# Designs tried in a protein design chat: VH-VL binders against q96il0. Part 62

Target 1, 167 residues: q96il0
Amino acid sequence: APERGAERRDTAPSGVSRFCPPRKSCHDWIGPPDKYSNLRPVHFYIPENESPLEQKLRKLRQETQEWNQQFWANQNLTFSKEKEEFIHSRLKTKGLGLRTESGQKATLNAEEMADFYKEFLSKNFQKHMYYNRDWYKRNFAITFFMGKVALERIWNKLKQKQKKRSN

## First folded at step 3 (VH-VL)

Design g6c (framework fv_ebronucimab)
Fold by ESMFold2-Fast, scan of step 3:
Order: C-alpha cells, then sequence, then structure tokens
Structure g6c (fold): chain C 167 residues (1-167), chain A 120 residues (1-120), chain B 111 residues (1-111)
C-alpha cells in the first residue's frame, strides 16, 4: 500500500493544524474562535473568474481580518499578563500566598479589581482610540471597494445583455 | 530592508527534479502573496506560479502545470518551488517575487534569481 | 499564455522623451487598468516602475508615466537619461484570477 494514499489532515504550510472550510464549499466559511483573539476567522473562497477588483476587495478583507485578529490577540495577552501581575502584587502586599490551601489560584474581590480595570483602560485609551480610527478607515475602504465591485458587476451584466440583444 | 534570496539552482539532466528556495527577510512574510517568475537566457519574463499569503490558493502557468509545486513555510519565512520532470525549455533564471498588498499581481520586490540549467 | 506585444527596441538621446507601447487583448489590457511596468538593467533583477496603469512607487522619478488607450498601454520616459538604458516589461491581468501575462520586452538605448 502506498504511504501517500493515507488520509491527510488539513494543516498550514508550517505543519500546524488549522480549521478547515467544508470540503465542497464554494462560499466563504466561518471557523472556530481563535485561541488568543477569541474572534472567528473567515476563510474566503477564491472563484476562478474573480476580477482584479474583486481580488482587491478580498485581499483588503483578509488583511483587515489579520490586523483585527493580531490586535485583539495582543490586547488579550497584555490584559492577562497585567491582570496576573496586579493580583500577585496585591496578594504580596497583603502577605498572602499566590495559591489557596487547596492549590487554586488566589483571587481579589470586585472592588480591588475595579482599580486594575480603571488603570488598564486609562493606560490603553490612546491605543484603543488609534485602533478605532484604523478600524473605521478599513471599513470605509472595504465599503468603497464593495461599491466598486457592485458597479462592475452591474456594468458587466449590462454589457452581456447588450451582447445578447445584438446577437 | 526587504530581501528575497533564491537558492537551489544548478545544472540538472532532463527528466530529473530540483527544489528551489527563497528566503525572505525584512517584512512580515505571512502577510504577502508570493510568486515565481522565470527568464530564459536572452529572453523575456514568464510568470510561473502564485501562492496566497496563507498558502490556501495556488496557481501555475500552463507550461509547468502538473510538474511544478509551489509551497511556503510562514514560520521559516521561506518560499519553495519543487520542479519535477524538468525539460530543456525550463532552463532559466528563477526569480522570487513579492505581491504588493491590495494590488492585482503587482511585484514590488524581486530577488536576484537562481539559475536552473536543464541539459545533458 | 499569450504575451503582450511590445516593440523590440526604442532609442533616444539624453533629454528626449520615448514611449513604449504594450498591446494586449480586450480580456487583459483592454478590460482593466492594471498594467504594471518593470525596469531591468543587464544582470539585475527587475524593478517595479509603474503599478496599476499610472501609480509610481516611492523613489521612482516623475519623468516615468503610464497611460492606456483601448487595448494598448504606454510607458513614457521624459527627460531621458543614460541610466534609463535597460529592458522594460509590461505585465497585466491574464483573464484568470492570480494569472499574469508579461510583455515581450523593449530594449531602451540611450544614444
Amino acid sequence: as target 1 above (167 residues)
Amino acid sequence: EVQLVESGGGLVQPGRSLRLSCAASGFTFSRYEMNWVRQAPGKGLEWVSYISSSGSTISYADSVQGRFTISRDNGKNSLYLQMNSLRAEDTALYFCARGKLYESQTFDYWGQGTMVTVSS
Amino acid sequence: QSELTQPRSVSGSPGQSVTISCTGTSSDVGSYNLVHWYQQHPGKAPKLLISEGSKRPSGVPDRFSGSKSGNTASLTISGLQAEDEADYYCSSYAGRSTYVVFGTGTDVTVL
């Protein structure tokens, strides 16, 4: 039996397992939430007859998705790290251990955590403002190209109708 | 600075195989579409193969379809071209070329190329 | 793959303007303003000069310009300089997603 006849799993070129769109799908597919960003990725189907303008729109949407995924993955990791550091610092100040007697992670009450959330939001205000600005710019560009693609499709349909009438 | 460095070229007999590599540096490789473009001695440019940023979409020129396989390893910032069943007409300088973001098959950066000679 | 047709060679004197044509079909050059132009000096890799008909990358002088009429795209080099002596290639969308067709190439000689 040939070794290459064995069933293969879908993987990235790096060998890392990735979500798979349905095998026979001719449409965009939505995957499971990413471990770090907690956002669902969209796998874009590339039709054989894709126009250059449609290709630009798809590439813009893919890049925006990657940018968005990376932003939230980094933000979530930063939040988790700083939260853990804050908790450890506060427990040390109180003379408490990092673990309970049962071996579980020690936690702070809601009032104490409110200080951390306020500080985190204030510290990251500028970063989130720039994120929102770029998010709006990207969505404006996507909407603009969606409009151009729609006009191209209308124009091509009109050309095709004219061709049929002249035949 | 953006750099693309091809390797793996050489003299090979007809019917044999050769694997080309392209090492990318100075940019986020996983964001960019990549292409192979070749140029026979004293001739013009010929597009050979395309691979999307994720590696999920691949296409080939009719002249190499079924014989060449393009692949990439985003973790290693590397692009590959596996060339099987080589023919004399595959003799060319093979360039690694980066696709410009948001443009349709615009090649904004090129490597210096690696020479493949298919001869007995 | 059908190639885009370019003149084999064009020549000019320093300070003159030269124009290189790139002729395709209605399914490539004629359908979209997506002709790109590349400059290749002997023994060197190609360099992007013009993208999407008329856009210049950073570092490309404004004396290089692109235009299109019907199935023919044109690259115009004004104020020709000795360093412009090179091969020039056009490229275009080839009627299929991700496919590219190149021109036959034009040798520019500065006399």
Scores: ipSAE 0.012, ipTM 0.593, lowest interface PAE 8.2, mean pLDDT 82

Design g6d (framework fv_ebronucimab)
Fold by ESMFold2-Fast, scan of step 3:
Structure g6d (fold): chain C 167 residues (1-167), chain A 121 residues (1-121), chain B 111 residues (1-111)
Amino acid sequence: as target 1 above (167 residues)
Amino acid sequence: EVQLVESGGGLVQPGRSLRLSCAASGFTFSRYEMNWVRQAPGKGLEWVSYISSSGSTISYADSVQGRFTISRDNGKNSLYLQMNSLRAEDTALYFCARTHDYGIPEAFDIWGQGTMVTVSS
Amino acid sequence: QSELTQPRSVSGSPGQSVTISCTGTSSDVGSYNLVHWYQQHPGKAPKLLISEGSKRPSGVPDRFSGSKSGNTASLTISGLQAEDEADYYCSSYAGRSTYVVFGTGTDVTVL
């Protein structure tokens, strides 16, 4: 039987499509777009000898991805729900049915939808600004920790060279 | 100063009509979504009706659907609520409320003082 | 119109903390991070106290904080003061057709 459609009113529809790399990889793997957020998930490679600092960076990147996925899944859900409710409200006000003669969902023309789109965009302006602020803060933190990991690796290489020289 | 002032409340008999007005000042009224919220004596808040900034999108609580009509006149910086077929349970203090600037969805950042509507014989 | 569930009353002494819960459904509190809190003193209009679960508008003291988990949102008032004695209401966006649902309200008493 056909799938019972997209899940109704999900609270956390992120990471639904979970994929493993086809071959065991020594680097990160990028998956197909998530059904709900339309963003591609990254599956992070975990080294056997991961340092505490490397672990912190990886967890920060994973947490940021989950936050980003959840934001867009929720935004898409809100948009779709409000769009459908607007269409239904306008059709009801006109005294029109919710379905066409062919059984398809009735829709509004572009001019009628313009009010909804302008309203939705202005209504979500603050939300988008907070998202951008938090996105930059998270990326700044990730860049900072990437720098710390790079310095740690350089220091370890210098220590390794010193030991090998004495061998 | 950003301000909303309601008027038009009073004593009315069941089955009659009443029209409430809300005068906005201190901000660009045409940019904001507006709402009516009521509070029966000694009771909690109940959302009544919503109107978009342009007036093109309108919604009502089930309890007032078909009886109340929300409208706005952006040229006069005014919001209205036409109340028909009034019932005893419509007795309440009626507030007009502005939706938060830049669309923090359905957060009401500015409220009027309210106007009292009493429906009794 | 369905209401969000709040305790009827909470009380505390000056300097203590009180927490008010606000429980909804998956169609409102659980679906959106759009829970807002309002403070209403007797005979006055409500005032927006917390927006989007945890954000404070300008002028609201930092002793007011909000959180949300699943279908329940919470407002915490730390360092309780006499002027905090008021009714508190939560609200949640519940979709365009329903728009907004308010909580049943909580009376905060400072002993």
Scores: ipSAE 0.000, ipTM 0.455, lowest interface PAE 20.1, mean pLDDT 79

Design g7 (framework fv_ebronucimab)
Fold by ESMFold2-Fast, scan of step 3:
Structure g7 (fold): chain C 167 residues (1-167), chain A 120 residues (1-120), chain B 111 residues (1-111)
Amino acid sequence: as target 1 above (167 residues)
Amino acid sequence: EVQLVESGGGLVQPGRSLRLSCAASGFTFSDYGMNWVRQAPGKGLEWVSAISGSGDRTSYADSVQGRFTISRDNGKNSLYLQMNSLRAEDTALYFCAKDSLYTGKPFDYWGQGTMVTVSS
Amino acid sequence: QSELTQPRSVSGSPGQSVTISCTGTSSNIGARYDVHWYQQHPGKAPKLLISDNTNRPSGVPDRFSGSKSGNTASLTISGLQAEDEADYYCQSYDSGLSGYVFGTGTDVTVL
């Protein structure tokens, strides 16, 4: 049961549940880079008196983080898979085995690998264009809600000062 | 329009294996986590397993850990549940459910379910 | 254990209000994870009714409302109608399990 619990925690979806903020932390927690995306995840601190607007901003930031991590994990896995398939295909075409006489994994020279990189970039141009569009849309939304939260805080401070004067 | 359609259920003897499938359409499948949720006849909902959008992370309920394997094929918009060492207690309607992009969000779309009966 | 605790059943007359509680632990609701509510009519798949503690998805009537305080979330159905007769489940995320947890379910009967 404990052994299975530890294994389950290691394979948790999104990886967010693995990031344990310090007990009674009042700050956002930044974790180690994800194995697949290479991005550092953030665990967001939740204030006891979080406003509905602050909650909306936090959720938008959490969703954007998870979307970003999933995109890059998928992209990195696709790159690695297609790179191996390309190398295998080229070695097979040349009549070469997958390993050298010394037992090491066979590889292609820089000129041959340049063909793969050109093909990969061309094939993924539209995907990266959509990623950039969505990345900017998400960051615009986050900035917009950050502005709304800032205005809420200014209003609350102004309201507090007026209350201090009149009561 | 988002659609999730489960298949692969049936009658199976204890100790044997069964593989469930869920076909997804109407959304960018690779962007969302997917879940399996089961419901025994006349009983409540029980979360079974989750998988991230990229497929790089999975999690399981204690009752199925080591026996069930969740997987996905993003090129085919399909989710799978490989069920090994089946027990009578695994008898349930198995639902495929779409998760939101981040942990702790709701299951906004569900399939109709596929019935798995484990009996001798 | 891993389940969120709900009453087995609640009942009311048409036009009345009923409230369903959902009690968690320090690893889920107490850890400030959001609570979601699902409605399930007999023979049907569950349908998302309330998301993120208080949010109503498009198409859900205003008479359904959610709230959360400490380790407990509540679903309130005001102006109870015959079509509300269904099973209701709360759900949250559990950090200790690294997975989702459902409530024990509540059968709502309209008398």
Scores: ipSAE 0.000, ipTM 0.542, lowest interface PAE 12.6, mean pLDDT 81
Fold by OpenDDE, second read of step 4:
Structure g7 (fold): chain C 167 residues (1-167), chain A 120 residues (1-120), chain B 111 residues (1-111)
Amino acid sequence: as target 1 above (167 residues)
Amino acid sequence: EVQLVESGGGLVQPGRSLRLSCAASGFTFSDYGMNWVRQAPGKGLEWVSAISGSGDRTSYADSVQGRFTISRDNGKNSLYLQMNSLRAEDTALYFCAKDSLYTGKPFDYWGQGTMVTVSS
Amino acid sequence: QSELTQPRSVSGSPGQSVTISCTGTSSNIGARYDVHWYQQHPGKAPKLLISDNTNRPSGVPDRFSGSKSGNTASLTISGLQAEDEADYYCQSYDSGLSGYVFGTGTDVTVL
């Protein structure tokens, strides 16, 4: 049995966004949309005196971003692949070529494509449900830690003011 | 692996006929359009003719229109080019080329070509 | 003229970038028709290099890139290597001819 060459799944290269913010930046930077996920990456600022809570928040934000990037990169690739396969199979079934006589890519009409979208959404419904659930969980956690960090900062400012009044 | 092997080339006199063949393997032949492309010695590529996967559609360059006939036998995985009323300007290396999709360009696979020489 | 216009020759040193233009008309390249590129080494059959203006088939190095604007397509070879020495042909469809058309070809030499 001839070994069917493993189609190298074009794994979306973990393309480290080549976007490097200026080294002297004291704030988060938003990069251009990633070519695979179409999501804009955020480069998180790391304060010199980052508290443990601030660090935890930053890490959670970073992890959530990476999770989102990975999910949508994969989803977009899957979508593109399945879309192409759908078009291909449908045209073949109709006895039509994938290209016109002019050598242009043949397309399906809007009605036929609507079927694809319905099927795609149906097939991926559970995946999207899990994504949404996890998205909310992650964002809730981030928001919670943002609140904690805010409180910590307020407390630290109050302590500093008390020390200045006592001297 | 996709393979295309041309045959039938040779030396012929002007006004004579010649039939080229291309044997295809490694893919579902009937699913893809096929083409003939020629290259005169030391010259560029010239598209000659195309045929759909089913064989129901054909097209020709103006230079060969009315003289050449492209055909295929999907049962034999074979492409043909019947060349009639050959001229000196038809002297070229003739390639068969596979469409990359069910029909239409680009040409993703090419044979090595068969040489046709038209000379008195 | 039924052919797409290419420069006759382009040369570059190893590691340099070279660009080959392919100029047609509104009846061929225009906004309506895709351009494909082929590489042909001496004594060899053409090989598909770029499809559909910008698509790089599997096995084609990333140093090859295609673009299209108006009636002109371009093939760029970045980081030119000795093995890139070959003839390059663009291809499109011509509505006036009701057929496919190749470029005049460009000889790329590596100095």
Scores: ipSAE 0.000, ipTM 0.554, lowest interface PAE 11.5, mean pLDDT 87

Design g7a (framework fv_ebronucimab)
Fold by ESMFold2-Fast, scan of step 3:
Structure g7a (fold): chain C 167 residues (1-167), chain A 120 residues (1-120), chain B 111 residues (1-111)
Amino acid sequence: as target 1 above (167 residues)
Amino acid sequence: EVQLVESGGGLVQPGRSLRLSCAASGFTFSDYGMNWVRQAPGKGLEWVSAISGSGDRTSYADSVQGRFTISRDNGKNSLYLQMNSLRAEDTALYFCAKHQEYGSIPFDYWGQGTMVTVSS
Amino acid sequence: QSELTQPRSVSGSPGQSVTISCTGTSSNIGARYDVHWYQQHPGKAPKLLISDNTNRPSGVPDRFSGSKSGNTASLTISGLQAEDEADYYCQSYDSGLSGYVFGTGTDVTVL
C-alpha cells in the first residue's frame, strides 16, 4: 500500500489524467473532473473477500470508464483543434489579427460559430451514434452482472448460516 | 518469498475423517482468498473449495458439499480442510493455492501437496 | 472431475510451435469468464503460466502466449524447448456450478 494518500495527477496509458484516492477506502471514491475528458473518475473499492463475479463486475466497470474517458478526451481535443483552425481561417479571410488590442484571443461572433458547430455535429454524427450504441451495450452488461452479484450475496449469506450450524 | 506447505495427509478408512492444514508465509495472508485443489493419481486437477481472505465466504465443489469444511486462522497464517465421510473417490494429492489478487482468480502460488489415501 | 475440454496430448520438435485448445460452455468461457493456464512438471506443483486470457506473469518467457474466442481458449508455445515437456491445464469460473473448473489436461511431449 502507498504511504501517501494525497491527491495526485498521474499519466494514464491513454494520456488521461488519473487521481489516487486517500489510502484504501471501504467505498468507491469520486475524483475531480479530468482535464481532458471533463468527466469525474471513479476509483473502485476492492473488497478483500471479492468473488469472481464481483471482480468481473469491477473490471467491466473500470474498462467502461477508461473507454468513456478516452472517447471524450479525444473528442474534446479534436473539437478544440478544429475550432481553433476554423477561427484562424476565418480571421485570416477577414484580414484580422489573431489577438485583440488587449492581448486576448480574437474570436468570432455567435452566428459565425454556428456554422462550425453545425459542420462539426454533421461530420461526427455516425461516430456519436456508434458511441451511444456501445455505451448502452456496456451498461446493459454492467446491469446484468450487478444483478448476478446481488443474487450471489444473498445465497452466500444463507450458506454461511447453514455452515455455522453444521460446525 | 511466498511459501505454502500442506500437512495432515495419510491413510484413512472410508467413512472416517481427516483434517488438512496449509501453513502460509511471505504475504499478508488475510488479504487473499485461498483454495484447496486435488489431483487423483494419474488424473487431472479438480477444484475442491475456496475461502475469502476474511473467511466470510466459502464455496465447495458439488462432490464435497456437506462433507468438507474449509476454514482459516489469519492470526496463525493457516488454512484448513476438515474432511468428513471420506470415500475412495477422495483419494488424491491435496494442494493449497493462493488467489493472485484480492479477487478470487487466478491461483498464483501452490504448495507441494499432501497425499490422502482412502482405503480399507 | 475436470470440466473444460483439452486434447489429451500434443507433441512437437525443439524450435517448433504447438497450440493447446481449451473448450468450455456458455456457463464459463462462453459467459466471458477469463481463462488461466498452469504448467505442471512431473512430481511438482502447478505453476501459473498465463492469467486473464493473455497476461504473462513475471518470469514467464514471451514464447508462451494465450488467446480466447467464443467458447475456446488457446495456449501457444513458440520455440518449443525440452523443459516445456509437462502437463498443461486451463482454468475458468463456472456460473452454473458457482465454482472453479479445470481443463482435462494436455501432455506436451518434446521429441
Scores: ipSAE 0.000, ipTM 0.504, lowest interface PAE 13.4, mean pLDDT 81

Design g7b (framework fv_ebronucimab)
Fold by ESMFold2-Fast, scan of step 3:
Structure g7b (fold): chain C 167 residues (1-167), chain A 121 residues (1-121), chain B 111 residues (1-111)
Amino acid sequence: as target 1 above (167 residues)
Amino acid sequence: EVQLVESGGGLVQPGRSLRLSCAASGFTFSDYGMNWVRQAPGKGLEWVSAISGSGDRTSYADSVQGRFTISRDNGKNSLYLQMNSLRAEDTALYFCAKGTPWDSNLYMDVWGQGTMVTVSS
Amino acid sequence: QSELTQPRSVSGSPGQSVTISCTGTSSNIGARYDVHWYQQHPGKAPKLLISDNTNRPSGVPDRFSGSKSGNTASLTISGLQAEDEADYYCQSYDSGLSGYVFGTGTDVTVL
């Protein structure tokens, strides 16, 4: 019975936004941008008689979506966190508060921020390189399976035409 | 044949650290995402953490986020779980489990025998 | 974590059929994420029994079958045998948690 369990979270940094596709949709549905990744999640339509090949393609696309959400949510959060920390440290060095006299967030000029952007990009170069490699591999695999599904559908239509011609 | 062997479990005091290892054989280790799943004595399965085949992407259950770190060494066909700030609630049998291809973990087709971690004073 | 809801126990006699339900929410099974099933004998590691709602891995007897409709997935064991006495867990992905969720588990007893 009652053992300690984690409470439900609305949206994890690596996850997709919670939303539902339109009822009785016969097509894939595209949702609003995720809070953390800023990517639009896709809810896939599942046919009643989905073939094993169609299922494999759908799962590969779902897995790729999850992978993309995890990567970009993490990158966006670390960027925002490190940017805020950099700004706070520089404002402290100047003896300035976190807010302006007008109550707006205090910011650094473009020249000062250039140092942060250069450091962030340099520090994350390897991670982005591996992301691009994996992105290419995944898209190649998806394209390959899309081709196989297309051939399956063409063959099934030819079978239907043969049946009609026979009887 | 595909095989996973966990090690590194033991008795540890609350607040301390422990590192688990999982040795993989019989498949191209770098092509598959890997998981850690735990089971407290007499309780059900709980997913703990996942890592992509390349090692660049990781995810964690909320209960362990910030305390546990999953990592892998593809050259040694090994998966690791670094467990810091251990709590009594972390007491469980820890399983290593092989995920799906393409660095994502939808289901787990091969499991190790597990290694027991007991957090007690 | 939001767990998937399973009955605590199910029992049957040899040769009968039993069905285990796995009920989720709109963030997992209701969002059309696939459901997978695992069998665990006492003192042993879990074994993948059904993947992607209905697929049986090589080596799994055809008396095990899976189905899914709406927020609920089901595992059916036909021709129940003594060796089927085990714990059974469903598993899916939860978009709200951005992680994997297991069912509460069902103990199958063969009488």
Scores: ipSAE 0.000, ipTM 0.484, lowest interface PAE 16.4, mean pLDDT 80

Design g7c (framework fv_ebronucimab)
Fold by ESMFold2-Fast, scan of step 3:
Structure g7c (fold): chain C 167 residues (1-167), chain A 121 residues (1-121), chain B 111 residues (1-111)
Amino acid sequence: as target 1 above (167 residues)
Amino acid sequence: EVQLVESGGGLVQPGRSLRLSCAASGFTFSDYGMNWVRQAPGKGLEWVSAISGSGDRTSYADSVQGRFTISRDNGKNSLYLQMNSLRAEDTALYFCAKEVKYSGDTHFDYWGQGTMVTVSS
Amino acid sequence: QSELTQPRSVSGSPGQSVTISCTGTSSNIGARYDVHWYQQHPGKAPKLLISDNTNRPSGVPDRFSGSKSGNTASLTISGLQAEDEADYYCQSYDSGLSGYVFGTGTDVTVL
């Protein structure tokens, strides 16, 4: 065993502090961060007896996750591209090469980068506002359907109890 | 209960096109992602392409990106692979494979028998 | 396309145990994606043998077991039988490729 594994791994709360995919869980599973969006995807559990309402909720949650992943993947790509273009432009203006004498990429200090961050945030303010509004709309809809599913499950359990008492 | 039957393979010249089909039965087709996996004669398995249950997300292996297109018709319980600009390296048995429900990581619980594609002059 | 690394071949005598390793990278097994195993007899389609690192589908003998540690997953076949002579492939998901990767395959020979 590795030293880290041998060092009281079994006594630590590994499920809370350390990611570990569940085995045939009856619950949703959370994956590692996506390469592009840097968000963890959720793999939704599908019961063998999923109701139409439960299916609607799951599909809404899946669609919302895809929308969220796509937004942040695009945002991160745009940020990286514009940041590199900004650095390139500023180094050119100063008469500096894109690489240091050691062959590494040249960078700007925090003070020089402050202008880029301010411009990027202001340029994307409206986009982020619409993202937040859509995010709240989607989560409100999800919460509403979660409530409906909960009520359906309670009603079905009550009906099952009545059936069992009759039999 | 679950059956996957591939068709459309055959002998084709380099640079030509071919379309593979996979007919699915025994499960709710639209609820599951589908994949194409190929195996060249005497070689190992190579993942080719994936499509989500709704058909709105697709992905491709680098070796086929830009040449192959995966699609599905949920009303017909059918999966397709449109193969354009075929190369000798595309010669393989092409399997249709079904994804499982979300309870762990995606794996393929059912496979078809495969359809042979031979790209040769 | 990125592949998971397996030994080309493994051999054993009837009744013995053999273990097949499957080594990945930080974008797949190292990223804590689960590993699945398939058995393929000559001329046949692959059959799911182990899912989610350790689960055996109905109908798979308990002689087959899976494990995973760090960047490496392992398939162990105990009480080796003649019918276990086949090719074995591991499979995972790769976040860098946004797609699935298979192992290079291992030919199990029963001597």
Scores: ipSAE 0.000, ipTM 0.469, lowest interface PAE 17.4, mean pLDDT 80

Design g7d (framework fv_ebronucimab)
Fold by ESMFold2-Fast, scan of step 3:
Structure g7d (fold): chain C 167 residues (1-167), chain A 120 residues (1-120), chain B 111 residues (1-111)
Amino acid sequence: as target 1 above (167 residues)
Amino acid sequence: EVQLVESGGGLVQPGRSLRLSCAASGFTFSDYGMNWVRQAPGKGLEWVSAISGSGDRTSYADSVQGRFTISRDNGKNSLYLQMNSLRAEDTALYFCARDNTYLPQGFDPWGQGTMVTVSS
Amino acid sequence: QSELTQPRSVSGSPGQSVTISCTGTSSNIGARYDVHWYQQHPGKAPKLLISDNTNRPSGVPDRFSGSKSGNTASLTISGLQAEDEADYYCQSYDSGLSGYVFGTGTDVTVL
């Protein structure tokens, strides 16, 4: 199939990687919504004494955010492109121009657009199912490592308490 | 056993196209991101492209952006690299490698590679 | 440059220790992304040697150890053996490229 190459323009928007938390922040920072994905990026605080397990959890959360941003940016782009193609095709079939007599961009009514939405959702059903599966699997992994990090912190706290009591 | 096997390499003239394949076995293919990594004769490793487990996310090295397309068919446990507008500097052994998208991380396993020679 | 910088070669005698440095930038190692190490024998595919800075995969001898500080990661091979003669590559993720970067590679010779 002739899909042609055009991959870089469909990747995560540069806006996500451009955001930075305040330099003195000691907690995770939430940015403004990305222009393309419409999702808010989270910038993670990195402690000086981060354990290897805490690093794994942070990287998993960062990678999951990037994956999520790219999925929605690409989905929104695909939706917009196919919507325009559908509108143009329908207007051509009706013998109508692409612009109204007032010079505005011609649109279809809600009843006509319902066909497009139904076809788009049907065509993307497998893609959305795989997205949901991956989303659940990623959250499962995040929850698992959050639990492991919590146990590590409890054990470290107990060790510190014992050392203090030995003073 | 977990295995990756590349195929599709060969001699190709500059400006032409070639499609590489990587067959995966021994694991749930759709659970893992996949990568293409190349190595020119006598040179080091260069990352080429990555694709997520679902196929919804791809990325490319600047040297191949706009010319190469990574894709996958999870139903066939196969990874592909469509290489267009090939140049002499694309001559390399091409490896596919599994990206542990979740944890543990790093590339494991690797295939044995398929040789692509771009020459007149 | 977008590549991680390694020395071209390191040599040692059997039983000695050698260390390979891997220097990155603020968009990769300096951004606290994990560093992975690969061993490649002539004519063979690379093998994952160290993952996530310090983790040894099953089957990797404890003579191999990794560390990371600031912009630099290091691979140390203690008790050097003849079979350790190979090329070694570091790898990290680069946020500016939204992709992976490999080191320039280091040839370890055992004399």
Scores: ipSAE 0.000, ipTM 0.493, lowest interface PAE 14.9, mean pLDDT 80

